VH-VL binders against Transcription elongation factor GreA (greA). Designs and how they scored, part 24

Target 1, 156 residues: Transcription elongation factor GreA (greA), of Dehalococcoides mccartyi (q3z8e7)
Amino acid sequence: MVEKIPMTASGYKKLEDELSTLKVKRIDVIEEMRLAAMDKDMRENAPYHAAKEQRGQIEGRIKEIEHELKYADVSEYTDTNTSKVNMGSTVKLRDPKNGECCTYTLVSPKEIEPLKGKISASSPIGKAVFNRNKGEQIEIEVPSGTLQYIIEDISF
Below, E stands for the ipSAE of ESMFold2; O stands for the ipSAE of ESMFold2 at other seeds; V2 stands for 0.75 times the mean of E and O plus 0.25 times the DockQ between their complexes.

## First folded at step 13 (VH-VL; framework fv_libivirumab)

Design c1 (from b5 with light chain S61Y; at its last look DockQ between E and O 0.59; V2 from the best seeds 0.00; counts 0 for: pae O 10.7 > 2, grease 19.2 > 18.9)
Fold by ESMFold2, look of step 13:
Structure c1 (fold): chain C 156 residues (1-156), chain A 119 residues (1-119), chain B 112 residues (1-112)
Amino acid sequence: as target 1 above (156 residues)
Amino acid sequence: QVQLVESGGGVVRPGRSLRLSCAASGFTFSNYAINWVRQAPGKGLEWVAYIWYDGSKTYYRDSVKGRFTISRDDSKNTLYLQMNSLRTEDTAVYYCAREWRIFHAFDIWGLGTTVTVSS
Amino acid sequence: DIVMTQSPLSLSVTPGEPASISCRSSQSLLYSNGYNYLYWYLQKPGHSPQLLIYLGSYRAYGVPDRFSGSGSGTEYTLKISRVEAEDVGVYYCMQGLQTPYTFGQGTKLEIK
């Protein structure tokens, strides 16, 4: 049984765009290999070997993306269901001390960018908010102390 | 544009005082802890002090405890470092750096202000 | 205090080739919340430090993917898969687990 890969709609789109770009580049690199092979003995052909290496990298990434897209679980993340925080949710957290807010989106491991507010469900923030409702208080433990927030809004 | 700008550096004799300022713009200042980090001429980075996002916690490296005071004025988006009883070993470029509450990353640094303690 | 030890302290690399910098801490930087509180900064000549890697392995905004961080606990590595001329400067690791926050000694990277 193959594990599904949770993914937001925006994450899926980004992988599709990368795949499209790589497929175009693959065509160019294959042509570079073909032209290099016409010009020289393969054993002495630095341009051919450079292009072959580049093609290998491109093929590897294409294969990886195709796997991720094939097993992506994105259908749940296109629905607007804001009852509880789940994968693909965007949460707005309010600090009750000063009223200031910060925003985080639960994303798959390949989309994680914590300083842009994109975190995993297994991160400290993700664990604290997962399966919680709007209005709930949460705590996040960090080395400098315990942070308290209220879930002000949930969206997808 | 997110930025931090230090000021207040200068040349002073040992035993004197200076007050450094760090002006913040382009972000919600009250959401971040702020740090002072210094770099002596030709040396590496050395953390000096921090103040928590709400001002409730301050901490200092041992060599400056009792002499330096970090503070913040969130209404002016400004961090301060009051430096009393300055010593020659305090000579450095002083940077302020913002710190994320949860990630503790220093993602934005100022340009630095130079403090020279000599005589 | 947590002591941070970098290796090597100086590194000379031909453009296009990889570079690797090691950082060891005197105690684990893995906190119970699952994060490794380890950071990498680059100080280019004449500039203030800039964040490259945070929490051991995440790239900061605008940092190219040729930079990668790895490691956990007490041993961490910064890798540059293909060094470019713009990568020249001094690299510092830092622990953000407990005050006083501490930096490694720095690693000066030069282009051959």
Scores: ipSAE 0.470, ipTM 0.764, lowest interface PAE 2.6, mean pLDDT 87
Fold by ESMFold2 at other seeds, look of step 13:
Structure c1 (fold): chain C 156 residues (1-156), chain A 119 residues (1-119), chain B 112 residues (1-112)
Amino acid sequence: as target 1 above (156 residues)
Amino acid sequence: QVQLVESGGGVVRPGRSLRLSCAASGFTFSNYAINWVRQAPGKGLEWVAYIWYDGSKTYYRDSVKGRFTISRDDSKNTLYLQMNSLRTEDTAVYYCAREWRIFHAFDIWGLGTTVTVSS
Amino acid sequence: DIVMTQSPLSLSVTPGEPASISCRSSQSLLYSNGYNYLYWYLQKPGHSPQLLIYLGSYRAYGVPDRFSGSGSGTEYTLKISRVEAEDVGVYYCMQGLQTPYTFGQGTKLEIK
């Protein structure tokens, strides 16, 4: 059984755009290979070998993206009910000790941007907040101790 | 723009003191633990000291414990390292590094400030 | 203290070829929450260190997918599938499981 690949709507669109770009580039590279191969002597055909390598890279990435799009589960990121944290949710966490807040968005591994607060669901904080409600107190165990937060707000 | 900027380095004789500063900008300073990491000339990285996000925990490598004091002033977004009783072995570039509470990763480093301890 | 041992300490690589750096810890870095507290940093010549890999296998933002981290427990590997000129520098592993945090000795990567 092939497991679905969770991603946000923006992540899905990004992959679609990359795929479109790669398909156009593939056409160009295949034509370059054809033109280079019109030389009768292939042993010293650096343009052909360069294009062949580039085609291999493009085909590999296309195959990877097509697999990810085929098994993408985007509907779970668009949750019109914001009562529970899910993939694509943005959570505001409040430290009850000092009242400071931090904000994280749960994204797929391909969309991780830690400086912008985009973290994976498999991270310590991602695991702690997943499927939780606004107002719940969560605990995150790290080697330096146990961190406590209250889920202040959930948005998509 | 997220950044850390160190200052306060210099040339001093053994037994003297220096105070390093690390100014933070572009992020909520009070959400992060901060570390000092040093690099002696031609050598690798060496962790020096750590302060928790709320200031409640500090830790030091054994060779500096009792001589160095790490502190933070969250109202000024500034980290400090008070270095007393300096030794020639403390000669290094000193970096401050932001640590994520959850990941313990040092994701943002300063440019470093040079401390030279020599007669 | 947890001792971190890197191998090799120096590596000379032809552009476009793969590279692999090993890091071994004297104690398991796997914490009870299921994560390996192991990190990889790159220090390019004349620059501050920068984070490449955290928790053993997660790429930091902006790190190309030709970099990958793997391993668990006491043995970890950083792989570069195709080395580029911009990858030159010194690579450090670090454990973040317990203080004092400790680094490996560093691995200098050069282009042939």
Scores: ipSAE 0.000, ipTM 0.559, lowest interface PAE 10.7, mean pLDDT 83
ESMFold2 (binder alone), look of step 13: mean pLDDT 93; pTM 0.953

Design c2 (from b5 with light chain S57E; at its last look DockQ between E and O 0.51; V2 from the best seeds 0.63)
Fold by ESMFold2 at other seeds, look of step 13:
Structure c2 (fold): chain C 156 residues (1-156), chain A 119 residues (1-119), chain B 112 residues (1-112)
Amino acid sequence: as target 1 above (156 residues)
Amino acid sequence: QVQLVESGGGVVRPGRSLRLSCAASGFTFSNYAINWVRQAPGKGLEWVAYIWYDGSKTYYRDSVKGRFTISRDDSKNTLYLQMNSLRTEDTAVYYCAREWRIFHAFDIWGLGTTVTVSS
Amino acid sequence: DIVMTQSPLSLSVTPGEPASISCRSSQSLLYSNGYNYLYWYLQKPGHSPQLLIYLGEYRASGVPDRFSGSGSGTEYTLKISRVEAEDVGVYYCMQGLQTPYTFGQGTKLEIK
């Protein structure tokens, strides 16, 4: 059965790079097997049998990657085409009571600065907005009460 | 420039009233809760009162409840503290401080206004 | 009310040496949303308080990285890795979990 495999452009490139590396490694392992086969006793040739096992693993991974690249569907999946909040997204949150907005960017742990609008996906704000669309209502619980917001805009 | 400026302090006798103002500029006032914090001469910081960003919630320390009223006028970007039935123990420098809704941090404080209650 | 207890109440430090201030709360300041509602302020002589650390660990804008906050629950610490003359003043911890918000008694830091 032939199914499309969704992936990002960066994911496709990583598979291409891995495939190139494995094809070079395959050449090296095949030569290692040829050199080891010059030994007198093939039944006790541990280097030959170790190289043969490595070759099998490399061939298996190459076949898997070639299948994934052949059936990849990159045109439907880019970091810039999602309408949902994700890592690196900047979200504009509107308070429906007064129409005022605040802006947060989902960042890695080393970049967190909450008062500058840089928060993690695991923060109260991050959990509330992650994987949501523009126009959705969200709630954030804080000690002073429950805050209601509407996702006004999402950008990268 | 993000700024809070208090005014309305003075010297009064016990039992009298004062109204403090806190003028905000440089930020969207209606997005923040605001607090009054006071400091008696030579003493530490003491929280006095709180008003939520939309004005729907007010809280007071017990010693001022019933005597002090916090309010806000978002059209004028101004916070008020009406202080009635003043006592000598209310003598302090009074600060207003803005509070972030989610983070509860008091990141901007005013310069303070002095209230002295003495006979 | 949540009682905030600071230690020490006074501290004399040689310039360039570290300083550490402890703050204990009578109940946990960790809220179910994952934040510790604990704050550190510095009041320099003749000035208003200024925010140093919020939510137990994050430095406010413009605060040097020689200041750090740590702790969770009921125990919190402010550290200054190398004290400078401009650090003189009174340091307060505050809980922002529930009203009435409460401050510690303050820690006066002086240069020897």
Scores: ipSAE 0.658, ipTM 0.835, lowest interface PAE 1.4, mean pLDDT 88
Fold by ESMFold2, look of step 13:
Structure c2 (fold): chain C 156 residues (1-156), chain A 119 residues (1-119), chain B 112 residues (1-112)
Amino acid sequence: as target 1 above (156 residues)
Amino acid sequence: QVQLVESGGGVVRPGRSLRLSCAASGFTFSNYAINWVRQAPGKGLEWVAYIWYDGSKTYYRDSVKGRFTISRDDSKNTLYLQMNSLRTEDTAVYYCAREWRIFHAFDIWGLGTTVTVSS
Amino acid sequence: DIVMTQSPLSLSVTPGEPASISCRSSQSLLYSNGYNYLYWYLQKPGHSPQLLIYLGEYRASGVPDRFSGSGSGTEYTLKISRVEAEDVGVYYCMQGLQTPYTFGQGTKLEIK
């Protein structure tokens, strides 16, 4: 059973738009491969090999987006509770041991940058905070140990 | 500007001791684990020692256990490596690197300090 | 200890052409929290190592998008879509799953 992928309506639309663009690009790259192959000497056909690699990248991204759209769960976002962590929320986590804080924003898969604090709802941090209230204690398990945090603040 | 600066390297004979320091600035030192990584002349990277963000856990590569001690002083934003009973095979450039608690990435490295052990 | 094996150990590429470096671990680097604890570093000549890719796939700040990481479990790949002159140096994979943390042997990239 494949895990559902939570996302906002705007995130879903972004993926649809990217998919549409990539499908058009795929058509162009396939034609470029056809035109390059008319040379008939494949041993030194750099244009053909460049187009072939570009096609592979495009096909890979298309497959990835189609999977994300197929398993997208936009319905979990239809009734917003602005007091709870949700997609687009920024959470401030306080370490009760030393009082220091760190912040994370729940973002769509395309926007993920963990070291910049942008994480998915399915990440270890995202799973721990999703649908939680300010003041709740959470745990995050990492190879180096179990980390405890308190949700200090939620903003949007 | 986030940075780590090592010091305390030098040339010593086998069996002697050195203490390396790593001074941190521009970030909350107590939020990060810190590592020592070394590189012998012409060789690859070799992890040496690790200390957890709260100082509660330390780990060492086997070849330095019992000889090296990693420690941190969060009030001075400084990491230390006490190196006792030095051997010629400890000759290397020593780097400190900060490690993110959740992501374990070494995103900031010092410039390194050179330790030469020769007789 | 987790053994990290890189291939190739050296490569020479023409500017503008792609490059690919593989890294194999002796055991899975995928942790139960869903992250692959695999990292790529570049050490340019005369410099400290710098982080390129973390958790197998994410680019560090300031790393151009021509660098990409992929893989899971025991097999990982670093790709450079168009090699530039400033990409020369030694590339290391590292596992951050368990101590002792371990590096691959390094892959030296040169411009041909």
Scores: ipSAE 0.678, ipTM 0.845, lowest interface PAE 1.3, mean pLDDT 88
ESMFold2 (binder alone), look of step 13: mean pLDDT 93; pTM 0.952

Design c3 (from b5 with heavy chain A33G; at its last look DockQ between E and O 0.62; V2 from the best seeds 0.59)
Fold by ESMFold2 at other seeds, look of step 13:
Structure c3 (fold): chain C 156 residues (1-156), chain A 119 residues (1-119), chain B 112 residues (1-112)
Amino acid sequence: as target 1 above (156 residues)
Amino acid sequence: QVQLVESGGGVVRPGRSLRLSCAASGFTFSNYGINWVRQAPGKGLEWVAYIWYDGSKTYYRDSVKGRFTISRDDSKNTLYLQMNSLRTEDTAVYYCAREWRIFHAFDIWGLGTTVTVSS
Amino acid sequence: DIVMTQSPLSLSVTPGEPASISCRSSQSLLYSNGYNYLYWYLQKPGHSPQLLIYLGSYRASGVPDRFSGSGSGTEYTLKISRVEAEDVGVYYCMQGLQTPYTFGQGTKLEIK
């Protein structure tokens, strides 16, 4: 079985837009390489090497995006149960010891930025909150101990 | 803006004491653990002490256990390092660095305060 | 104590060329929760350290994408795809799995 890549509708659209832009850039870079190759009689061909590097980066990114779009698993708000934590949910966690809150959003693997509160469903936090309701207590294990939180709010 | 500012460094003879302070601003102090990290002149980084975000756990490197005490006062957004029985080997720049409790990354560091212990 | 070993200890790099720094730990830094508790810091001359990479592979906010971290378990790598003059300084790996937290010896990067 092929594993699906969870993402939001907005995440999917961002990848589609990037792919479209990259395909246009690829055409331009291939032409730059063709023109630079006609000037190969100099000691160094800096324009050719620059274009070749850029093409490699563009081709790599295109293949990556095509794979992610092919295996994307996208959910829409209107078609899902919004009372439980799911992909695209923003969850507010309250520490019962001090009442302070922290906020995390479940995002696709490519959008992960843990210190900005963007985590995957498979992360320690994601596993603890996925498919849970407001008011449930969760635990997160870290090397220095166990953290306790209450799901204070869920939004999308 | 998010910042940490150390103070309390100075020149002192061996066997004396100093108290370092680390003042926090621009973030919710009670959400973060704080570390002290030191750097002797011309040397690398050396972790010294850590206090958990809620103050319930403290940790020390072996060479300072029993001499140094880390503490926090969340009402003043201030971390302290009480340094007793100072030795010449404690001479260093001392940094405080905050740590988000789940990721353990030191994402914000202070500018450092210099402690010189010389006879 | 977990020993962190960096190599090389010094690099002299032509601007625009890649650089790679290795860090090896005496014990696995992969915790049962799935995170690798490995960090990279840069200390520029005359400055305090700054976080570059956390949990083995995530870039800190504001860190250029020419910096990347990889590896798992006991072996980790920091790569700079194209070195710039602003990248000079000393790079440290750190483990955050067990106290005492420990740093590698540092790798001094300079422009030649």
Scores: ipSAE 0.596, ipTM 0.811, lowest interface PAE 1.8, mean pLDDT 87
Fold by ESMFold2, look of step 13:
Structure c3 (fold): chain C 156 residues (1-156), chain A 119 residues (1-119), chain B 112 residues (1-112)
Amino acid sequence: as target 1 above (156 residues)
Amino acid sequence: QVQLVESGGGVVRPGRSLRLSCAASGFTFSNYGINWVRQAPGKGLEWVAYIWYDGSKTYYRDSVKGRFTISRDDSKNTLYLQMNSLRTEDTAVYYCAREWRIFHAFDIWGLGTTVTVSS
Amino acid sequence: DIVMTQSPLSLSVTPGEPASISCRSSQSLLYSNGYNYLYWYLQKPGHSPQLLIYLGSYRASGVPDRFSGSGSGTEYTLKISRVEAEDVGVYYCMQGLQTPYTFGQGTKLEIK
């Protein structure tokens, strides 16, 4: 049974771009396999087997992306009238100690890039903000201690 | 351009002091914890000290406790390491590295400043 | 202190071949919040260290997708699917779970 895969319009475009890049990379790896095969007996040809492994990884990722694009459920929250943090929300968090802000977007598992502010709903940040309103104070537990934030804004 | 630049290294005799500085630019300094990491000649990386983003917590490796003091001046975007009672085993390149408080990754490192402690 | 043990300590790899480096910790690096506080850094010859992988498996900005991190708990692996000349340097794992933060011994990667 195939599940719908929620993602943003930008997430969909990112997958399309990655797919295009991988198809070009596949061509390069196939040529490297051909060149490596010309130099050695195939049974003892480490460069050939390395390129073959790389090709397998590329083919696997291509298949994953094609599946994700086929079953994508693209949600784009363009309405500025949002009430609670949900999938696809962008949340601005204010540190009450120094007034500085940081921004996180709740994305599908395939789009996660934590240092770029793209997190899952199941991450420490995601759990803390999910289903919360603007103005609420939240806590995030990390090994170095508990972090306090106030939800400053919720948008797309 | 996000960067960290260390300074204040030099050659000193054992028992003397040095103060290292780490100047930050291109990012909001007050959002980040900062670490000092050192590397003795030909050796691996060794964590030295850490200061929390708001300055409220400081941590040191045992071999430098009581001798080294980490501090920050957010108005100057500058981190300091005061190194007292220096020993020959403190000879190293010293790096500062920033840390985002949720992920604890050292995502930006300085270029390093060299401290040589020799008689 | 959490002890970080890398193996191998040295690799010599033909360009285009894969490489794999393992890192074991003396304690689990999986925190109750669900993150593995394990990091990989590369120090290229003559340069400062740079972040490759954080939280066990996430690739830092600008790091090629031929680098991947895996593992959980006490055992972690960095893989390079096809080694290139620019990958030469020393690779370090680090734990960020508790102070003192600790690094593995380093793995020197060279091209043969």
Scores: ipSAE 0.571, ipTM 0.795, lowest interface PAE 1.8, mean pLDDT 87
ESMFold2 (binder alone), look of step 13: mean pLDDT 93; pTM 0.954

Design c4 (from b5 with light chain Q98R; at its last look DockQ between E and O 0.69; V2 from the best seeds 0.70)
Fold by ESMFold2, look of step 13:
Structure c4 (fold): chain C 156 residues (1-156), chain A 119 residues (1-119), chain B 112 residues (1-112)
Amino acid sequence: as target 1 above (156 residues)
Amino acid sequence: QVQLVESGGGVVRPGRSLRLSCAASGFTFSNYAINWVRQAPGKGLEWVAYIWYDGSKTYYRDSVKGRFTISRDDSKNTLYLQMNSLRTEDTAVYYCAREWRIFHAFDIWGLGTTVTVSS
Amino acid sequence: DIVMTQSPLSLSVTPGEPASISCRSSQSLLYSNGYNYLYWYLQKPGHSPQLLIYLGSYRASGVPDRFSGSGSGTEYTLKISRVEAEDVGVYYCMQGLRTPYTFGQGTKLEIK
């Protein structure tokens, strides 16, 4: 059984567009490597090594996007009658020990900025809150320990 | 604004003690783990000690275990490092840095306080 | 302890040209929750360190998009697409997976 990756139709389209761009860029980088390799001193061939490194990064991102698209669960996240955490939700998490709150918004992969509270549904926080109701207690596992929070509020 | 301010550094002889303070302002101190990181003159960064957001966990680098004690007073928004039995090797600029509980990022650092241990 | 190894330890870059710094860890920094607990800091001359990149690839607030981080597991790279004069300083990678937290040796970046 393979776990699905929730996303909006807009998020899915953005990933498709990025993938298309990267595939074109990959073709260009492979040709840059071929042309640079015509220079016989491979040990000193800075253009070749730069292109090889760039290719590796492009291949890695392509693989990641293809996985996300393959397992995407695209749904309409505009249903105003749901009270559960979904894509696009903003959740307020309360620490029951000190009463202080932190706020996170579930966003598409391109918009992720964790220190600004923008996280994916597949992140540790996202997995913990997704499809949960206001008032539920959740746990988040990090290397330093297990954190407990209560979902104080959900907004869109 | 959001800041950390270290104090308590000075020049001392080996075997003596110093207590460093780190005053926090502009954020909810009790939400963060806090670290001490030091930098010897002309050298790189070296992590020293850690205290969890609720004070329940403390960790130290081996070279300071048993000599240094990290503590926090959340009512004063202040972190402490009690440094006993100081050695010449402890000479450094000492920084405090806040750590996010989930992301472990040190996004805010103090300006540092200098500790010099010499005979 | 997790050993962090940076290369190069020093580099001199013409303004406008790219720069690349690598960081290798003796153990994987990818935790079961999906995060890579790898961080990049810049210490500008006369300043305390500042966070550039966290969790392997995310830019901290106010960091220009010229800076990018990549990698996973044991191999990580910091790139500056076009070096500017304000980028001079010492760059450190750090692992935040297990105490004792550990830093690489530092990479001094200067303008030639």
Scores: ipSAE 0.693, ipTM 0.848, lowest interface PAE 1.2, mean pLDDT 88
Fold by ESMFold2 at other seeds, look of step 13:
Structure c4 (fold): chain C 156 residues (1-156), chain A 119 residues (1-119), chain B 112 residues (1-112)
Amino acid sequence: as target 1 above (156 residues)
Amino acid sequence: QVQLVESGGGVVRPGRSLRLSCAASGFTFSNYAINWVRQAPGKGLEWVAYIWYDGSKTYYRDSVKGRFTISRDDSKNTLYLQMNSLRTEDTAVYYCAREWRIFHAFDIWGLGTTVTVSS
Amino acid sequence: DIVMTQSPLSLSVTPGEPASISCRSSQSLLYSNGYNYLYWYLQKPGHSPQLLIYLGSYRASGVPDRFSGSGSGTEYTLKISRVEAEDVGVYYCMQGLRTPYTFGQGTKLEIK
């Protein structure tokens, strides 16, 4: 089962830029392998084996980015008039038990930093708030229990 | 400025009690679960006790159940560990650690307080 | 209880060289919400532990990008692409899925 990957236009562009950089790196590493392979003893050729490992890492990341771009669901929004949480929204969540708030921003996969409040739309918090309005109550399941919050504010 | 400060450690004989405190500052204490983690001399880290952000759930490692009690006073931003019937194997540096409710990460640790239980 | 097993328990590296530490759990750490509840901590000599990696792969604030975490389920790896002198200390994996929370035995990293 293949899920769409929500991202902003800026997130999509960042992945495209990384892909371009990796494709250039790949060309360079392939040439390094070719030059190193002119050594007669391949079994003791440390430069060749190092380049081969680096190539494998680059190819793996390229495939990952190509998959993310292929299944990307790009949303652009500058509309401060929307009442619903979407990509790029910043949500303020209030705990009704103690009145304290926490703030999260929905970001593209490359920008995720959960402890800084930057989460994906597919994360537990993201799924709970996506497409919801100010004032709605949400629940988030974690191993230690069920957490309840009220969406107090939505901004960009 | 976010910090946790432990206190109340000392040297005691087996069978006695100590009460450790952990004072929180620079963050909203009532939003986090808090843990006690200990480290015996020359040994690894060992989780001891846990209290949920609202105080409704407490958990203990088996070796301290019935002897240790974790509690919190959110009005004072302070966590406590009451340690009764202390044994020589309880000798360790005791750390408190803040735990995020959703991410369960221990991102802030205190400097530790030393408990020595010896004859 | 979930048993956490680290390997190696000790390693000595030349500055600039890579290091890799493995952590295996006796049960899957992947929860139904999609997170892997696996954490890496570094305890430098004479200091409290500090968070390096959380939820299997995210770097904590201020952690250099030469540190990376990977894995899912029962197998996790911490990699340091180029070890620096400031990286010496003991590395611990921890599971935060189910109490009692448990740590691996620790991996002592030294400069050769």
Scores: ipSAE 0.713, ipTM 0.857, lowest interface PAE 1.1, mean pLDDT 88
ESMFold2 (binder alone), look of step 13: mean pLDDT 93; pTM 0.951

